# VH-VL binders against Rho GTPase-activating protein gacHH (gacHH), part 15

Target 1, 179 residues: Rho GTPase-activating protein gacHH (gacHH), of Dictyostelium discoideum (Social amoeba) (q86l99r1233to1411)
Amino acid sequence: SNKESLPFRRDVIEKVINHLRENSLDTEGIFRLSGNMESVRGIVKSFAHGEPNLSFEVHNISNALKHYLRSLDPPLIPYEFFLMLLDARKNEDAETIRNIFWKIPSDNRVVLTLLVDLMVKISENSNVNKMNSKNLSIVFGPTILKPRTPTLDRMALMTETQLQCGIIQTFIEDFHYIF
Key: E = the ipSAE of ESMFold2; O = the ipSAE of OpenDDE; V2 = 0.75 times the mean of E and O plus 0.25 times the DockQ between their complexes.

## First folded at step 4 (VH-VL)

Design v49 (framework fv_umesolerbart)
Fold by ESMFold2-Fast, scan of step 4:
Structure v49 (fold): chain C 179 residues (1-179), chain A 118 residues (1-118), chain B 107 residues (1-107)
Amino acid sequence: as target 1 above (179 residues)
Amino acid sequence: EVQLVESGGDLVQPGGSLRLSCAASGFTFSSYWMNWVRQAPGKGLEWVSFISSDSSTIYYADSVKGRFTISRDNAKKSLYLQMTSLRAEDTAVYYCARGDWEYGMDVWGQGTLVTVSS
Amino acid sequence: EIVMTQSPATLSVSPGERATLSCRASQSVGSNLAWYQQKPGQAPRRLIYGASTRATGIPARFSGSGSGTEFTLTISSLQSEDFAIYYCQQYYDWPPTFGGGTKVEIK
């Protein structure tokens, strides 16, 4: 039998993102403000088992998605793309970032597209929800893009984090060019 | 009552080290971005460092990069600033402040004085 | 880094008069600008955020205006407790930067 285990649950992530797109665009501090810790943990467990529990208030669901994405190994953007994306951002090369995006495996790319589309819609409503592209980049940069071997030097880690955030900001601001 | 209380300020010699603490109460500390801001005697405000709610994002002012380290303990509701290789120009009142990209810095501590002198 | 310039450095006004404080950014900061009041021996207190939104508990005599690079804090009918140093701060881009401050003193 050819049953293949995927490193993440695309169908679950799609359902959660769709729920947030319908219910969170006017929510102040979405993805920044914490939910109830015990509720978030329970929701994340439901995501891992393929049946997301969406009956909780929106901050619990958004934080559960954030924590679930952060727990993925490999991360949403596979390890092999990490250094090349950081290099392209360092060079302010949006065309290379677009070319790299289209090399990402299809399931990861579809999820990334849905997630960034949600971030675009949130940022477009930032006058109400108070979450602009810079705010969202701080939340998602180190969440979905990380090195295979953790960076041990604090100064190097800081530079790395700024570039990770810069990539997510580029995804949001140049969405219609890249995606 | 929402409040921040700094401690740890002292008189230190150039080249010395010092650790500042900031205790939060009256709000969900783990939900907020935190900053250190300093003010030299008779001078204006200078931002020093930032840490996101989960410690995933950290920034430093160029003047303190490589010498200062910001950290937090959400379980203890505390923010820290580890200072090394201190210089006379680091002499200032250090404030911890709750703040972000949308509202600026809405809650400030009373400050703790660091004096670097021979 | 974005440089914030406040003018004048010192503003002398009489109680009951209108005080107008200016803040200029070296590049556009949108409306991501806050104003703070600092009295001697005290921590700064946020008055305005988002360039024009008054913080909770701040009296109506304080108002902020402007966007992009030019911002103004206005204090109408100045009260004795308003004599302080006022700072503007951009939070549009890293690092967040403060103006040099405007000292409002009794004429």
Scores: ipSAE 0.000, ipTM 0.523, lowest interface PAE 15.4, mean pLDDT 86

## First folded at step 5 (VH-VL; framework fv_umesolerbart)

Design w01 (from v43 with heavy chain S53D T57V; at its last look DockQ between E and O 0.77; V2 from the best seeds 0.00; counts 0 for: pae E 6.3 > 2)
Fold by OpenDDE, look of step 5:
Structure w01 (fold): chain C 179 residues (1-179), chain A 117 residues (1-117), chain B 107 residues (1-107)
Amino acid sequence: as target 1 above (179 residues)
Amino acid sequence: EVQLVESGGDLVQPGGSLRLSCAASGFTFSSYWMNWVRQAPGKGLEWVSFISDDSSVIYYADSVKGRFTISRDNAKKSLYLQMTSLRAEDTAVYYCARGDWEYFDLWGQGTLVTVSS
Amino acid sequence: EIVMTQSPATLSVSPGERATLSCRASQSVGSNLAWYQQKPGQAPRRLIYGASTRATGIPARFSGSGSGTEFTLTISSLQSEDFAIYYCQQYEDWPLTFGGGTKVEIK
């Protein structure tokens, strides 16, 4: 996509995550169900300006965060870690995943930790909000973990996507070990 | 009314191609994961393909990998399945199924695909 | 893939009787198990999800139980409209897989 990338704003992301932690844990389909796109675009713009507009309904805010993260270049998890993480996931090697995580730049690690912590909290309440670790991994896998150069092979892309999601699932399920 | 309507089923020869469509109405299509599930005559259900709300995640059954392509147009509230290199064993009623997560809470009436020489 | 095995293939029961359908997974699927009902010439209908949660509009006579690898669908008192084929489906892992189905027929 030729969409404009937005700057990485740690302070904004933290505020948004905190808001969602307080207001979205019991929201069915949080991060999956769509909000109003016009509202979402406005909220994303507010992120870029450094002051997140958190006066909207929680689905709009969560979708704004999702879209914002998706627009980051480089992704929240920098490109250089993509293949290493995928390889580690192929081998079901949580230790290697952990080691790779701690090599991620500090600001990115902090945000990633907060984000996954939110996912953990959401997943713990999946009986109400229906967002377990697997569902959240589908939402965030391709959003925060991307290759620098997309694959053109459909089969390879499918495998890649599965691994992306799997890594996020590992982050959620093994949170205390990794983070 | 909340519904899914499949179309495009036809009789084709082995090696042929066919494109199925599914039209959604009565709900926010862009908020839901979508699936194709098929059922051979007199047989059970077989999951075929999955596509997430924004098409960022796509999965296929091994039996159709490399031959089938799932896609969606959220603006048109439509789901598609492009089938190529069709085989006799692909003969089935193909259902469009809305994903209430990874299980299916809404089904179309199905469209019959027959692959025969 | 996770193989789902349903038993029996056919279950003959009289109206008003209890019907018990079994579904086994080749590996643990936790509670990520759904049940569907399909009548002739119709699309499947979801009955149960999360192994034990009834879908909206599903009569109370339908109940699901189990976890891990063993699951059961119970119809406490079979009604005339309940004669159909029932399928279990796991959504623990990709690919999503269905059982072979159990046909509930009139005895």
Scores: ipSAE 0.206, ipTM 0.751, lowest interface PAE 3.0, mean pLDDT 93
Fold by ESMFold2, look of step 5:
Structure w01 (fold): chain C 179 residues (1-179), chain A 117 residues (1-117), chain B 107 residues (1-107)
Amino acid sequence: as target 1 above (179 residues)
Amino acid sequence: EVQLVESGGDLVQPGGSLRLSCAASGFTFSSYWMNWVRQAPGKGLEWVSFISDDSSVIYYADSVKGRFTISRDNAKKSLYLQMTSLRAEDTAVYYCARGDWEYFDLWGQGTLVTVSS
Amino acid sequence: EIVMTQSPATLSVSPGERATLSCRASQSVGSNLAWYQQKPGQAPRRLIYGASTRATGIPARFSGSGSGTEFTLTISSLQSEDFAIYYCQQYEDWPLTFGGGTKVEIK
């Protein structure tokens, strides 16, 4: 189906992330467990229109944020950074990843910082919520970082996906160095 | 009832291809990470492949990389394993396994794949 | 790849007695370890996750302990339905790996 891309709204994303910081750190499976699909769709619509409705069970809100970020075009990490980040991750080069992060446009950097900080806080409480850095990287890898032209080659897709997840894992585990 | 039902296991010759299916019922399939796990006759368990709930993350065991392809159709509540370039060591019962995280809380009864000439 | 080693391969135990099964990881897996039970002709069933947390519906006679590289499954009073093969599985890192299994049989 031809789904229209959603507008990037920094102020909405900040409100949603702050709500989740206050309400989700003890929630088992946050960002992993599904919500009610009809509720999630309605919440995503409220994000796109600039009026986030956060009067829902926390899994619906976390799923809505994930879906909203997946629907951004360009993605949260703009397309021009995709290949250089993957190459830096392939070489296990956290310093280069940090240098690339600081070249990302400032509004995107602020949102990325807030989002990864939330993931760090969640992962630090993983004994309760069951979401460690590896789990969160599976959720957010392809959501935040994606190519302009998706490959149809299944081997290339697998390799790219593993590197995308690796970048998110690096963001979480080396947060204070990179951000 | 909550269940997973595998199908598509068969006798195939080395170098052949086979497609396994797993039908899910009684739970919200699109909410779960899914796996294939296999067990050669009389042997232990071997994890084969993983796919995330939205198919955005996929992993394979080294023994099957480049030969097997995992996929899912959330609208049909189905998991698939496309197997190619089959070898004798691929002979096993193949289980569809629902991930509660990276550990498996629901298993099908399995489907037997036999690779022999 | 994290290699999981189970011992013993076979454990002969009388009904009503204690069974102790060991699982060792080639590197630390923290508490990211699960235990499964498999009876002949059946699919595995999850017993324990997080090294020590019993899955829903698992009897209290099953308990798990350990962290890092050394783990133990204990069955405090073996019942007739507990004679099976038991597998440990780490989920710290990819690829996911299982131990070779411990067969618990009647003595």
Scores: ipSAE 0.080, ipTM 0.683, lowest interface PAE 6.3, mean pLDDT 89
ESMFold2 (binder alone), look of step 5: mean pLDDT 93; pTM 0.944

Design w02 (from v43 with heavy chain G99D, light chain G30Y N32D; at its last look DockQ between E and O 0.04; V2 from the best seeds 0.00; counts 0 for: pae E 9.6 > 2, placed apart)
Fold by OpenDDE, look of step 5:
Structure w02 (fold): chain C 179 residues (1-179), chain A 117 residues (1-117), chain B 107 residues (1-107)
Amino acid sequence: as target 1 above (179 residues)
Amino acid sequence: EVQLVESGGDLVQPGGSLRLSCAASGFTFSSYWMNWVRQAPGKGLEWVSFISSDSSTIYYADSVKGRFTISRDNAKKSLYLQMTSLRAEDTAVYYCARDDWEYFDLWGQGTLVTVSS
Amino acid sequence: EIVMTQSPATLSVSPGERATLSCRASQSVYSDLAWYQQKPGQAPRRLIYGASTRATGIPARFSGSGSGTEFTLTISSLQSEDFAIYYCQQYEDWPLTFGGGTKVEIK
């Protein structure tokens, strides 16, 4: 990726999520459809400066958030939790996933909770916006949960992506149990 | 039966115009994003245009931007591609393809557009 | 745009043998990668989406793997009906782009 990593800013993310919660629930293809790249870049820059520009169309804002989250290093879900979560997902162990979640650093956990809460609300309106839990998990799986080092093992690569998405889907569908 | 059927392909001269149609049947057309994809003879696939369910979002490939217009009529379960200022390089089989998020899960049989002097 | 590069352009394989097709993206497409099969005179057919999920009705011998910029389509045991051209396609960002295709032909 040619994208520069940006610092983790909880306050900015919360503001953006709140805006999307109020303005994007009925938006078809939210987080899936792309915005104007120039606008998105500008919005992402505003995130870095600590004052999110929320005057743009909602697709631009949602894409800015997505790109911002992708640029985080470490990811929103820190690297040390990656393998544990994947293993738990393989075993369909929701309890372990829950336990792992509560080990995540507090700021990350708060943001993750807000983000997944937004996903839940979006998914509940999927008849209108066409973004169900599966679609959202595809968008955010690799975005916020990724390994520190890419694996060269073919077998691992076959399942890794699905597990990433599956974990996010579990977060959405079992939100009240996990969070 | 779930299907897409393209029509309107023809032989036209450079600079000409042509309108393609895609008729959908067997599914709720208004619930799906739609795309046009073309394939030049003996060549690979090229995405042309996208339109969302309610037409609120439209995208074009740079190669056709300003010349082609995608539209849809959900009541008629039809997708359209208005082509203008046609060029030789626009010669291709044009497919309409249903977008179901992960992939194009339904394709028409295609309609051939030939641009030649 | 995200450029998709497939290799090899042509793959000669005997029936019953394993076929491995590569697809590389110029930038990360995460898991937003699909594979299609196209036979002469036919429209493309969906095979894989999400990089590794088989579409409904696709035989188990087809499998997709990879993430980021490196992807692979594997046919574990090539059948006579599998000789065709295969395309990868990213749907990470606009414009949507396809690879140049890999022709799987009989050795």
Scores: ipSAE 0.126, ipTM 0.725, lowest interface PAE 2.7, mean pLDDT 93
Fold by ESMFold2, look of step 5:
Structure w02 (fold): chain C 179 residues (1-179), chain A 117 residues (1-117), chain B 107 residues (1-107)
Amino acid sequence: as target 1 above (179 residues)
Amino acid sequence: EVQLVESGGDLVQPGGSLRLSCAASGFTFSSYWMNWVRQAPGKGLEWVSFISSDSSTIYYADSVKGRFTISRDNAKKSLYLQMTSLRAEDTAVYYCARDDWEYFDLWGQGTLVTVSS
Amino acid sequence: EIVMTQSPATLSVSPGERATLSCRASQSVYSDLAWYQQKPGQAPRRLIYGASTRATGIPARFSGSGSGTEFTLTISSLQSEDFAIYYCQQYEDWPLTFGGGTKVEIK
């Protein structure tokens, strides 16, 4: 609870994702490589204020989106869906994952669809940008799918992280079935 | 000088604990995923643990789950491995390895951990 | 987990000759395979990634091939510095796993 949360702004996230769709598909290490920390912090603040400043090098913008999504409370996938999705992933049940996705509130669904579509486009160009579905899942798994109460148990955290990443992989690899 | 330098390897009794450190220099440490890989004397390589650049994703080999904890401090450009409940089969040289899309492009020289009575 | 099996365990080759090393995966890893070289007392060095792409600075005599479950590292004309142990590693799925190694010795 010491971490600041930021307001969910659907319109801002849509603008940022559309910008990245136009400018990042051939960028090596997109979402993995760092940006300038001072710039990234300023960009994140502009997202929170509702006026996204996208006049930066693309790595700064991708890092800002990642950090903005991490700072949402509740997260992009609301807390009540966390255990259901993890259980469905553990059972390798893509149909249940799809059913759960369609129960997510509509604003969150729109943003999640745009975000995963961006990840699909990036992964389809992974021979250039070096970011396949597994790499993207490592970046976004814990970022957008979190428990309400973080565990201190190392064993439970390992299992949760593996399942969180697996859900993102499923979203990317089965995009047209789920979304 | 792009390099990784491990430290903290020692001789310990079974059930003991050690903390390994890895100091990075010459590259933007915060941009890279990092791993620990070990090699028992006269044996092959075994991947031990992975940590993403912002520590949000962590994996462990089954052989070390629940006993080892990977962590990093990006401000100090350092990677750590906290080892507890050490066993004879944990005896190995431990390498710090820089991740390049899940294969390893930069390795340290390693630090030896010996677990014996 | 995906088991990687290397053969032979030891390969004796004369300098200037060709060495062929095999690596087999217990299930398809597509092209998500890397090769490493390790000399005595040294850390491993990356040679090949993506099954066939040479890492920067690796001599052209090293070449990788294969996909799915069967992979080969070829050293077309062995130099004195090439006598080492070679490991394959898959990165298709967690846990990341290595083969048992092939030691290339001077005949």
Scores: ipSAE 0.006, ipTM 0.595, lowest interface PAE 9.6, mean pLDDT 89
ESMFold2 (binder alone), look of step 5: mean pLDDT 93; pTM 0.938

Design w03 (from v43 with heavy chain S53D T57V G99D, light chain G30Y N32D; at its last look DockQ between E and O 0.81; V2 from the best seeds 0.00; counts 0 for: pae E 6.1 > 2)
Fold by ESMFold2, look of step 9:
Order: sequence, then C-alpha cells, then structure tokens
Structure w03 (fold): chain C 179 residues (1-179), chain A 117 residues (1-117), chain B 107 residues (1-107)
Amino acid sequence: as target 1 above (179 residues)
Amino acid sequence: EVQLVESGGDLVQPGGSLRLSCAASGFTFSSYWMNWVRQAPGKGLEWVSFISDDSSVIYYADSVKGRFTISRDNAKKSLYLQMTSLRAEDTAVYYCARDDWEYFDLWGQGTLVTVSS
Amino acid sequence: EIVMTQSPATLSVSPGERATLSCRASQSVYSDLAWYQQKPGQAPRRLIYGASTRATGIPARFSGSGSGTEFTLTISSLQSEDFAIYYCQQYEDWPLTFGGGTKVEIK
C-alpha cells in the first residue's frame, strides 16, 4: 500500500463511481473481493493524476476506488465531523446525522451522495452480488470516516469501529431521509 | 485443496490462556473475511468473533469481549484467536470459518479447548 | 440479540420419507438465514443461504423456504447420509446467532 496522502479529485471520483454504477451491480463480492494488486496500484495512480484508467476488470476498479478513498488526507468525511457523527450514531439519532451531513463541504457532500447511492444500488441487488448494507458498511466505515488521531485503546477502537460502520449503514438504509 | 486447519487446542486451568491458530490453503486468504465459531460438547454452535480482510473491522460475541483477541496474518495465510481469562464455559471445539456474506462456506476440522480444574 | 429457535429437537424419520425442520427468529431477519448440516465428528456444511438458495453441490432434495421470522428446511426424500444435526443461522444483525439444532435420526 502507498501510505502518502492523495489529492481529493471530485471529478475523478465521480467518473469512477458512475463507471461502477453501470458495470458492478451484478458482480459478486464487489468491494469485498480483492483485485490484482499491481493493477490496482496503477489504477490508483491514474486517479491521483486526474486521468482515471477504467479499462480493467471491475474488481480492480472497485479496489482502486477503495484504496484511493482510504489514502485521502483529509478523508472524504473531514476529520472535524468524526466525533460528532460517532456521538450521533451512539445515540441512534438519524436526524442529527442528517444535520451533520449537510454541514460537510459541498464537494465532499456530492461525492458522498454518489458513493452512498452506489452502495444503495448494490445492496438492493444483494441476492446477486452478495453485498448488503452491513457488508458495505464494513468496507466503507473505516475507509471514509477516520479520526485525526487513531486511538491506541483496544476496547475504544472496537467501539469506534462499530460506530463508524453504523454511520455508513445508516447512510445506506436511511438514504432518502439523510441525502 | 481448499481447506482450513485449526491448531492450539489444549487442556487449560480456569484463568489460563491459549492461542489458537488456523492455517488456510488453496484460496486467496487475504480476500476473505474470517470467523471463529465454537461448539460446546453436546451443544449447538456459537459464533465467537469476526475479522475483516484487512483487520480494520473486528467484532466479538458478548461472552468473550475483553478476554479474546482475533487477529490475522495475510502473508502467512493464518487466523488467530488469543484467549485469556478462560472459564469452564469456554470449553468447546473451536472452528475457523470462512465468511461468505456473514454465513460460513468453509469450515476447519476444529480444535478442542478444555477448561477444567 | 436475535434468538433462533429450532423445532423439533429430534425428528425420527425413515429413509425415503420427507423431513420438515422449523426455525423461528425472535424478530424479522428478512431472508438472511442459512442452514447447515453437521455429522458426528465433522464440521458443519452449508446447505442453504438467503433462506432458499442451495449452496453449490447440495442435492435438490434439500430446499429452504420462509422469510421474516419463520423458516423451513425440507428434505424431500431422505437418504442414509442425511441423518445428521441441522442448524439454522441468522445473519441480519450482530451477533450472528444459531438455532439449537434439530437431530434427524433413523426411525
């Protein structure tokens, strides 16, 4: 994995998400199964350079998007929203989650909306692709919602991870209310 | 051959510790989420713990939280369960299970853990 | 936590007969339900997932049905190798939970 941060490129992410919307809804294990790591690395570089190369098998594209999003600094959901979202999820407060979402910067909101809409479409076809809202939340929770300073406390990390996944699951399941 | 093989089961005193291992072969281990499931003698199945492919998401059954630690080494194609503060009710055959949409499509042979004083 | 209740605990049937096993959830699990077969000294084997989809290599005599809170495994013509313990498992929510099992034995 490349540990250096990558630039946020809204236009690139939009192209990749739209490609996956058209090509991945029937793909078993999409976002869960690995691709070829050498190909994925090259595709991620093309995203970072602003020239996405989408002429690959869909698992390589989905893994590249996941890796690219994981490498953003700040993450897709900026650091300042981390604790307030976790607290709102802990209280099972979807209204507050919605209010926080609309405070996120506009470019990030557009990308997040497209990404979660893709996850909704995938989950609606989960009998074919085997990826329901819980599976997708496990993939994307720690990928797009991260603390500025990671905790070293094992028990706190477990709780934090559950809340991160829960927020993504709320986004998917309550999409039409939140977005 | 596609398989999972558990090891490390033993007889242990209450309060003791054990480390279980699960060796995977014949498939791309790093692509799969993994679980531990246990079965007490003469009893049914109980899910114990889950770990995602990159270890970023981990869950535990309430009965083992704080006492058991799941981990994996993708380079070694191995899954682990570190057990501490063992109790009599932890006596079981422990299965390594490959996750396929939160149900289990591949199981190991199991390794017996006996906690007895 | 979602409690899974299987009935009967033991089912005595003759080879060639039909066996019907029940599994009930304490709340809706939609279709997120799997069935496993376990023979003595062996690990469980997946039979059915998604309530009704047979896993690869499972004979057509095994069928699953149901949704919500009530599910059924049917074995349409029991073979000698089908005498085993059968478990249901929900995967709607964490923790993942199993039923107590139904032992299918020779009458």
Scores: ipSAE 0.103, ipTM 0.700, lowest interface PAE 6.1, mean pLDDT 90
Fold by OpenDDE, look of step 9:
Structure w03 (fold): chain C 179 residues (1-179), chain A 117 residues (1-117), chain B 107 residues (1-107)
Amino acid sequence: as target 1 above (179 residues)
Amino acid sequence: EVQLVESGGDLVQPGGSLRLSCAASGFTFSSYWMNWVRQAPGKGLEWVSFISDDSSVIYYADSVKGRFTISRDNAKKSLYLQMTSLRAEDTAVYYCARDDWEYFDLWGQGTLVTVSS
Amino acid sequence: EIVMTQSPATLSVSPGERATLSCRASQSVYSDLAWYQQKPGQAPRRLIYGASTRATGIPARFSGSGSGTEFTLTISSLQSEDFAIYYCQQYEDWPLTFGGGTKVEIK
């Protein structure tokens, strides 16, 4: 659900990612399976206060992070990079994707690197947690990479979303090359 | 009881439209990705469409792109497939299938769609 | 798309005998492979996922093996209720694709 935008807090995101890196790699369906919504809301609120509440089970925490990231405006990947990335993905151009990534503002780039690193670690344990790069890309594609103006055409939107997911999948699978 | 129940299958002419429904019960529908899978008479299984829990991600088989629309209403615990420009080759039993990591752990009994002049 | 090829199309086996079904992928699907059983007039039933993990309630006589592009479903001792069509399915990449199926029939 798209809620009111929250401020971008690199410090909070980093703490949450570190926690998930340590406690969620073997959790089935991490980031995909839902948590308790009341708990999730509370955790997200804690993000706004600068002190993430990490006392909850990892599904609640991961969903809180997902919700928080989804609410960012601009998104974690700023709007100006959206079309360029999609075009690069359409052309299966990893080099261009890499070049675009390194043009992203520093704080966003750092957080994106940490987040994708977490995804890589999760995906490497997909035999246990069932979250491979494809599944993670479905979760995070529309979450962190968004257009400034919504696509109204149904078919165009579908294609757009698939490209969003594809870009995240590329980030995961070609992590060492891109980041 | 955990189950899926398809409905809406009918006989239609080529070029016609039809809307299929799938009613879920016994589980938290809103937490699951869902799929449509079809099976032509005497033939094998063919994946048709995928939709994520919040409908943010959708995939179609090439054979139905531009003609079929998958959607869901989580409040009603329902999955839908709007079919347009139907062709004879769309004749099949259509199953809704619960997505468990893109393999399917729960199936409905299916609903028959027949496209014929 | 990843093309899944099952062989043989039909397998005749006597009750109590071992049945071996093959599924080949046109490219690597790692272990993202599932097996389904379908009986006449019924919906498919999941047997195996992750190439080798039996679904809940599936008898031990069913086993899956393989990785990459070669996969096998084995029924160690065929029971009367096991005569059916079996499908493999990859979920490595979109579009999701099924094999053509293997019909296991009584010899």
Scores: ipSAE 0.804, ipTM 0.924, lowest interface PAE 0.7, mean pLDDT 95
ESMFold2, look of step 5: ipSAE 0.094; ipTM 0.682
ESMFold2 (binder alone), look of step 5: mean pLDDT 93; pTM 0.937
OpenDDE, look of step 5: ipSAE 0.801; ipTM 0.923
ESMFold2, look of step 7: ipSAE 0.088; ipTM 0.682
ESMFold2 (binder alone), look of step 7: mean pLDDT 93; pTM 0.937
OpenDDE, look of step 7: ipSAE 0.457; ipTM 0.834
ESMFold2 (binder alone), look of step 9: mean pLDDT 93; pTM 0.937

